# VH-VL binders against q6nml5, part 1

All scores and structures are predictions.

Target 1, 200 residues: q6nml5
Amino acid sequence: MFSEVEMARDVAICAKHLNGQSPHQPILCRLLQDLIHEKACREHGFYLGITALKSIGNNKNNNIDNENNHQAKILTFPVSFTCRTFLPARGDILQGTVKKVLWNGAFIRSGPLRYAYLSLLKMPHYHYVHSPLSEDEKPHFQKDDLSKIAVGVVVRFQVLAVRFKERPHKRRNDYYVLATLEGNGSFGPISLTGSDEPYM
Unless a header shows other numbers, all headers, positions and changes below count from the first letter of the chain; antibody chains are not in Kabat numbers.
F, E and O stand for the ipSAE by ESMFold2-Fast, ESMFold2 and OpenDDE, each averaged over both directions (binder to target, target to binder). V2 = 0.75 x the mean of E and O + 0.25 x the DockQ between their complexes.
Where letters were taken out, [cut] stands.

## First folded at step 1 (VH-VL; framework fv_daratumumab)

Design s06
Fold by ESMFold2-Fast, scan of step 1:
Structure s06 (fold): chain C 200 residues (1-200), chain A 124 residues (1-124), chain B 107 residues (1-107)
Amino acid sequence: as target 1 above (200 residues)
Amino acid sequence: EVQLLESGGGLVQPGGSLRLSCAVSGFTFSDYWMSWVRQAPGKGLEWVSAISDSGGSTYYADSVKGRFTISRDNSKNTLYLQMNSLRAEDTAVYFCARDSEYSSGWYEDYFDYWGQGTLVTVSS
Amino acid sequence: EIVLTQSPATLSLSPGERATLSCRASQSVSSYLAWYQQKPGQAPRLLIYDASNRATGIPARFSGSGSGTDFTLTISSLEPEDFAVYYCQQRSNWPYTFGQGTKVEIK
């Protein structure tokens, strides 16, 4: 599900990075860096982008005693903003590009979602193909009608299960998804047409 | 041993509200999606609602959308169903059921464990 | 949504007889079909998953077969405890749907 959600974060920034001409710009840049690093939250999914800055409150001074940096002050600003998010959910129909093929399944990337795993067990009538005699033919999955799931192919799939993965020590999160092609003839490889437009 | 224990059913007037609970034990609750399935007297099974392992995603049958709210508290190993604006056709035994487990990887999903059910009667 | 149609609605049989129950899907569910048994006053019990795999503790007299749109549950020789209502469920598309049930009753 795509959403726009109002949220708040405390943004910590070194006083030396603030400037008098555009003080709010460094705070916004720091917020963007923090969201990119965190990647996702449990409540709203992946952070896609800040759509509006609502408010920046007064600083909450902190002192860091650092012999190497002259006890540089870290200022903390409460920031309220609107963020576009993507939360994968069971039953969602998504499209993504195959990025890795293993003997037992494939990883599909759909926007910020990197770990959508499509197991061979969830690909009805597909079988693994690996040609040891040809370096040109990369490993892939193939159906009787010769349709294939290979690196670079765009696949429409349904989300079967979702797991939120936290790394609190690194302040970085992610989502893992189990994908399926079961039960709908529209699931599987899709064709994307691009054409060279002729000049008039 | 896996156990699911429902509570909160009873008699309620049309337009009233009830909150069902399902306390679970014997497995890591936070690894599983959970569902509510109901069965009207003398009728078949009808899926009502599902919730993801984190609680971040919820799904509802068209017949209950806007009236029922599924939620969970992973710290208490408990699943909930808040039922508002109840109608006579909501009269049923409500079962708590264990759904898919993502950490099992690529295994097939089905309702492998069910609670005993709790009866909800909506009558004037 | 995928509609599952079970037939017959009722089977009247004696202990020792073979029971054959059918479940038909409105569109392909591959092999992602489960069968449940429900006795009066009890919760459903999983019998078969992935069309043909018996769940833990389920006796060998129960067997499932089929793929795509046509599925069968067979009980080779009915025991007294097998008289119950049986439901099929598809797991191919979310949300999951159930058939209307087949009642196996004593003749």
Scores: ipSAE 0.000, ipTM 0.410, lowest interface PAE 13.9, mean pLDDT 82

Design s13
Fold by ESMFold2-Fast, scan of step 1:
Structure s13 (fold): chain C 200 residues (1-200), chain A 124 residues (1-124), chain B 107 residues (1-107)
Amino acid sequence: as target 1 above (200 residues)
Amino acid sequence: EVQLLESGGGLVQPGGSLRLSCAVSGFTFSNYAMSWVRQAPGKGLEWVSAISGSYDSTYYADSVKGRFTISRDNSKNTLYLQMNSLRAEDTAVYFCARVDDYEYGSGSYWFDPWGQGTLVTVSS
Amino acid sequence: EIVLTQSPATLSLSPGERATLSCRASQSVSSYLAWYQQKPGQAPRLLIYDASNRATGIPARFSGSGSGTDFTLTISSLEPEDFAVYYCQQYSDWPPTFGQGTKVEIK
């Protein structure tokens, strides 16, 4: 589910990057960089974009200088803004492009979600084709009626489980999703080509 | 705490049949794929079979295909392996294992956790 | 099927020493390799997945490295409870296969 949410972040920026008469611009750029690096949060999901800047507060005097220390001064600004987010949830029906095929499943990309894993155990009636008969054909999953799940194919699937993965020392987060084709006949490949672009 | 407990192993003559059970607790059983992995005496591990949580999609190693049947009863939190036409080469400790570890979010095909195993001996 | 060959078959070491275990695949498995520890009479325990990621609860002394066909499990300083058999397992190709195991025993 997409949402637009108000949030606040402390933005740390080196004083030398505040040169000139437009202090808000470098602070906003640093905030955007921080959100891109962080990728996602537990509460709201993936950060898709800043939709409005509400306020930039005063410097919190984040001074790390010591006695006889010439360490660069870092300034910290509280920023309040609105952000469009995407939070995957169990039961969501998503559409994405197969990016990688392993013998035991496939990874599907759906918008900002890079790690939607569709296990072969969650593909009823599909089987892995390890040694393609055609020299041009890559490994893929196939049903007996020519339906296949291969790199580049667009697949409609349901979210079975969602896991938030954080690495706090690196301030980087992500979402991992387990996908399933079970429970609905409309799930599975929805394109007839290897491209993720629909044909009219 | 997650727990898997196998039962049903024993001594059986070649050509005979056994049904193994794996009782599961500590997680929502119907949300996970399950697998059987065996280990012959003094040998390494060999994957045997797997089953999904819905439609009961089943998968088998070539060595057991057509002889073994994996099944589950989600109302009883129990996994089964029906073994028919047993051969001496099927002698092994049979482990029940959970295939999908949702906590790590990788969805990859490794096994965690495992049950303690049940011994099947096929001999005359 | 992909064959995994572990070496050495037996590694005799003392507590406090570094253990280095090898797993070689007959063809590339990329990083789709897991390591398990098994003590006598017990079930295997997952140590490492995706070649280098430590499973929950696994001590920092265990580390995995490698990609393609050559993989290594390292135990930086052996504790008494680390003397066990270690197995590698690939999930890059059908069917999933295990190595024959490396026994780490007290010298």
Scores: ipSAE 0.011, ipTM 0.492, lowest interface PAE 9.3, mean pLDDT 82

Design s15
Fold by ESMFold2-Fast, scan of step 1:
Structure s15 (fold): chain C 200 residues (1-200), chain A 124 residues (1-124), chain B 107 residues (1-107)
Amino acid sequence: as target 1 above (200 residues)
Amino acid sequence: EVQLLESGGGLVQPGGSLRLSCAVSGFTFSDYAMSWVRQAPGKGLEWVSAISGSGGSTYYADSVKGRFTISRDNSKNTLYLQMNSLRAEDTAVYFCARDTYEFEYGSTDYFDYWGQGTLVTVSS
Amino acid sequence: EIVLTQSPATLSLSPGERATLSCRASQSVSSYLAWYQQKPGQAPRLLIYDASNRATGIPARFSGSGSGTDFTLTISSLEPEDFAVYYCQQYYSWPLTFGQGTKVEIK
């Protein structure tokens, strides 16, 4: 679900980067960079954007910076802000574009969620079609009514399971989702004019 | 921390059977697809078989289809390869390899951790 | 099945030299290509995935590039421990396939 939540973060910035400027703008810029890099948190999901800056507190020295032993160069500011977030949850109905087809399933991107995996086991009546003699055809999944799940196709699906993945070596987080087409006839490929296209 | 340990290799006669095991530790076994990859003496790598994290889907190279069966016991953190109707051409070191994290895009069907390998020799 | 052709079969170089290894696919594999290093008597070790991403713990001297059908693994300055056989692997289409390998040996 989408939410608007209040958060607080300590923003570390080198004093020389504040040269001749008020700290407001460079601190906000660093906060945005930190959120973009981190991508998501466990409690609130993906960061979509800062909707309001509430306060910037007084400087603190950052003792955690292992790259710079000279703490006096590093300023740390507590920042309170509101952020629009997206937290995928079991039971959610999402739409996304197929970005990768594997022999056993497909990965769908839905907004900031890049890892929504739709297993062939969760695509009732679909079967994998290998790259055929036709040079123009990509691997895909097909149903007997000629419905097709291939790279570029938009699919409506339901979330079965959600996993939060921390990548400490990259200081980056993500969400991974297991998707299903089971249980609702409207799940599967869609178009701009809806799910009752002739090919669905 | 991640470890894959193969066992069960040895000498067998043509037409014989052998069962390989791969014991894993250091990760949630059921979250990952697993593969067997083999290497004939002095030759390159050949993918043999794969199994989904739940064990619900299995896949085989054409060279072993109908003769080999991949399986797993998630309660014992162990991957198996049952090899039947063995041929001289099946002589190889067999590696257990960690395949797809089933929820992860861009880290699927390449192998980030490998076991030490176990030698299977089918006498001519 | 997609065939991967590696060249050269053998590359004879001295420590400190740059190594450039090629992998060509019979059909487009997009960016779904990995590189492995294998030393005698050892299991393969993942170096590169998604054509250009270094695996955890892999030194910066290893880099991968390419997309579609043409891929390159570059070792900017060979260390003694880098003399090994290197394999490319595609995971774009089933069945999974490996190249035949390039041996990097001491001159």
Scores: ipSAE 0.000, ipTM 0.483, lowest interface PAE 12.1, mean pLDDT 83

Design s18
Fold by ESMFold2-Fast, scan of step 1:
Formats: sequence, C-alpha cells, structure tokens
Structure s18 (fold): chain C 200 residues (1-200), chain A 123 residues (1-123), chain B 107 residues (1-107)
Amino acid sequence: as target 1 above (200 residues)
Amino acid sequence: EVQLLESGGGLVQPGGSLRLSCAVSGFTFDTYAMSWVRQAPGKGLEWVSAISGSGGSTYYADSVKGRFTISRDNSKNTLYLQMNSLRAEDTAVYFCAKGYEDLWSGDYYFDYWGQGTLVTVSS
Amino acid sequence: EIVLTQSPATLSLSPGERATLSCRASQSVSSYLAWYQQKPGQAPRLLIYDASNRATGIPARFSGSGSGTDFTLTISSLEPEDFAVYYCQQRYDWPLTFGQGTKVEIK
C-alpha cells in the first residue's frame, strides 16, 4: 500500500557546511541522504520521496560558538515533513521484473522492493529448464503452454508473506517478500504490448 | 500448537493400493507446502513427494512417479498420498512433513513431522 | 541427483564430550543444507537449516558450519538426550536428498 505520511527526523549536519542566509537547503539535502540510506522503516515501508517540508526547528545541541571557523561541530535540527511511502503487505498484487533465476525459484524486483522471492512450489504447472550447452540461453521456468519465467520477464504476483529486515547499527533497512502465482489465473508473466516493426 | 497425524498404513500385497492421510492443526494449512518422506526398516530417510499450498504444483521422486499421487484438501486441513502398484521396496514408515517457511530457505526443509504410519508390502 | 555422504557411520562418546559430524555433498549445494535428529521410534526433528541457522527451540550446544560440499554439525557437550541418529539434507536441487545418517551412541 502507497501512502503519504507525516514524519519527523533529527537531521545532523556539520556546522562548517551551514550558510546563515540559506540553511534550509543543506538540511533538506542531508535529510534526503539519510532517508535514501535508511531505505525503509517498519511502520511505513519504503521511502519514495519527500512531498512537503512542514518545519525546521532550532538546533537541539549547543549554539554555534564560532560561525566562521573550520571546526567539525555537528548540529542537530528537528525536521517535520510529509513523505510518500510504499509498505508491502500480505495480499497485495504487484508487478515486477525477474532479476535472478535459481533452480528452486526466482527473485523479482518491484519498484523499491528488490527481494520478492517466487518459489517454484508457488508457480503452478511450471518446471525448471536448464540449458547447459548454450551460453546464449539462460535457465528459466516454463509451462507447457509456452509461458516462461526468465530474467527480464515481467510477472504479476501476490504477496504471501512480508519480513522487515533491520540493521540498526548500519541504519539501513529492507523488506523481503514471499510471492505466489497461486489462486488467480491472471498471475504469472504479463505481456507488454509492443510492435515488432521498427519505430521511426 | 502444531500437530500432524498420519493414518491409512497397513499390510498390502504387491501390486495393491493404499491411501494415506495426514490431518493437520495449529497452522494456516493452505500457506505451506507439504511433503511425504519415508524410511524403510533400518534405513535412512527418503523424500517421496511434495505439494504446494494451493495444490497446483506437485513433485515426485523418480521411484514413485506414475504410481503415487499426492493431493490435499485445504477445507479439511488434510494431506493425502494415493499409492498404486505397490512393490516390496515401498515398505517403510511414511511421514507427513510440513515445509519450513523461511523466505530464503524455501519450503523444502521440514520443521514439523507426524509420527509416521507403517506400510508393509508383502505376500 | 545429489548424493550426501555422512561420516563416521557411528560415533561412540560419553556425556560431556564434543561430537563432530560430517556431511559431504557430491556437488556444491551452496549453504542449502539442514540437519535433523531422530530417536528410535520417533519422527525426525529439525536442528539446523541453511547450514548454520539453529531452528526454533534447539539448544545452543548444537551448531552447524560449512558451505559448498563440506558441512559439519557440532554438539559442544553431549547431554544424555543427544544420543540419536543425525541426518543431513540438501534442498539445492531436485530431488531432495538425505544422507544415510550418523549414529551417536553412548560408550
């Protein structure tokens, strides 16, 4: 589920990078960098973008004692903003591109979600195909009706399970999703309509 | 509390048929793959068959392919193994096993097992 | 099919001793290997999955290590309830296969 949520973060910046006439831009740049690094949170999912800046408060630490020297003093500013987020949830129907094929399943990327795992046990009527003597043919999964799940194929799937992966020491989070093609005939490889003739 | 209970084992002559059942409780049955694993007297474990949560995908060991059919009834929380054309080599304790659902390890490790049901194929 | 060879076939030890069990695969299975414990008349019990992750409720004295073709299950200090048969299993390729087992028995 996509959402727009109000958030607050403490943004830490080095005093020597501050400009007294335009401090907001360095603070916003650091906030964006922090969100990109953190990637996701448990409550709201992946951070997709800042949609509005509400307020930047006063420094929570000491005041700047010497504003024009080279000291690496770090100041912390409370920032309130709205952010567009994506939280994967059980039952969601997503589309993504197959990025890796293993004998027992495939990894699909859907937007910011890099690790959606589609097990072969969740691909009704598909079987694994390996071509050991062809360097141009990669392993894939195939149905008897010619449908293929291979690297580069776009697949529509349903989220079966979600796991939040937290690395608090590194301040970087992620989400893992278990995907399934069971229960709906529309799940599986999707056709991206296009012309076979060259476009001028 | 997770429980798996097998039934349907017994003595049968070569060429005969048996149907095993496994009643499960304590977890959302349709979410997990299920398997049958057998163990001949005094021997090790041998994987026999697997079925996906919906029942749409089935897998068999070469030794039983074409003779055994795995199925499930998610409304009754029950797994089945239909065994046809039985051979003396099929004599074993048959275990019902729940697939382990770790997103990266897949459904192919077995975190819970039934107590097993003995199938004896003898004249 | 991938063949798993366990050694030794039988390991005779006393309570308090360290047990080291080996499992060798005929080809690389990466880290997709599990260990099970089975006592006479009982179903197997999952101990370790993905080579080194301890399953829920398994005591800290059990640990797994290895990757590729060589894997080890270690029991740091044997308790009376640890005397059993131990099996390794791979889930790298179909069909799923188990080793033939190592029996850990009391001296």
Scores: ipSAE 0.000, ipTM 0.470, lowest interface PAE 11.3, mean pLDDT 83

Design s22
Fold by ESMFold2-Fast, scan of step 1:
Structure s22 (fold): chain C 200 residues (1-200), chain A 121 residues (1-121), chain B 107 residues (1-107)
Amino acid sequence: as target 1 above (200 residues)
Amino acid sequence: EVQLLESGGGLVQPGGSLRLSCAVSGFTFSDYAMSWVRQAPGKGLEWVSAISWSGGSTYYADSVKGRFTISRDNSKNTLYLQMNSLRAEDTAVYFCAREGWYDESGYFDYWGQGTLVTVSS
Amino acid sequence: EIVLTQSPATLSLSPGERATLSCRASQSVSSYLAWYQQKPGQAPRLLIYDASNRATGIPARFSGSGSGTDFTLTISSLEPEDFAVYYCQQYEDWPLTFGQGTKVEIK
């Protein structure tokens, strides 16, 4: 699900990068870099974009002036902003493009979600084709009606389970999703629908 | 164009000290974490040390902990490696390397040409 | 520390042939694995990052695959300039570590 969420972050920036006449721009750029690197948080999901800057507060650090080349003076500013987010949840119906095919399943990318795994066990009536008849084709999954799930195909699926993965030492997070085609005849490959981006 | 240029290498006796420098241009230095990676003659690559974009975090390989100090001067666009208590096994070409797009990505998208450090009597 | 083991140590091939290089990690590195090319007297050059993403300016004949502990670098058709030493590197955990290298040599 997509949301617009107000949130606050402490933004650390080297003092020399601040322009006394216009400090907001460097702070906003640093905030954006921090969000892109972090990618996602547990509470709100993936960060899709900053939609409004609400406030920038005063420096929170009690900076110690450094006189050696081993340190840089860092200032920390509390920033309040509105962010568009995407949080996958069990039961969600998503669509995405197949990016990788393994013998036992496929990985689908849906917007910022790179790890939506669709197991062959959750693809009713599909079977793995290891050696395609055409030398130009790669391994894929196929039904008796010749519809196929292959790299580049857009698939509509339902979220079966969601897992949040933290890497605190890298300041980077991600989400893993298990997908299923069970329960609805509309799940599976769709034509050209993935060409459109959400207008958010 | 991104450029990294190492200097300060040379011949030093065991127990001696050297300071390596890496001058960078073509990008905003303070936006990137940096590392030193070394390569002994005829051997493979060995990561030595890393420093965050701000200099607030530093990391070291066990083989150099307590002897080497990584630092940076963002105002001079320069990365440093202070090497103390040098040993024969520290003999290597030392490369300056930029970590990928953002801080602590861990892979290196640009490298300098390296500077040779020889520790010998 | 995470140990990366590359195989084979040396791969002797002719131009036009396919090269397949392996890198195995002692524990999972997810997809946080990079591949580098190094020619004698030169600095390493980034080829692949995040296991399968080709770096800027790298020809399409280079591709990476794998996740977890088993990774592969493939050169679909060797060009003369591709004869070099190739290193894998993990960035899942500190310390950062490299494989010992695979030398791709002519003939």
Scores: ipSAE 0.000, ipTM 0.443, lowest interface PAE 13.7, mean pLDDT 84

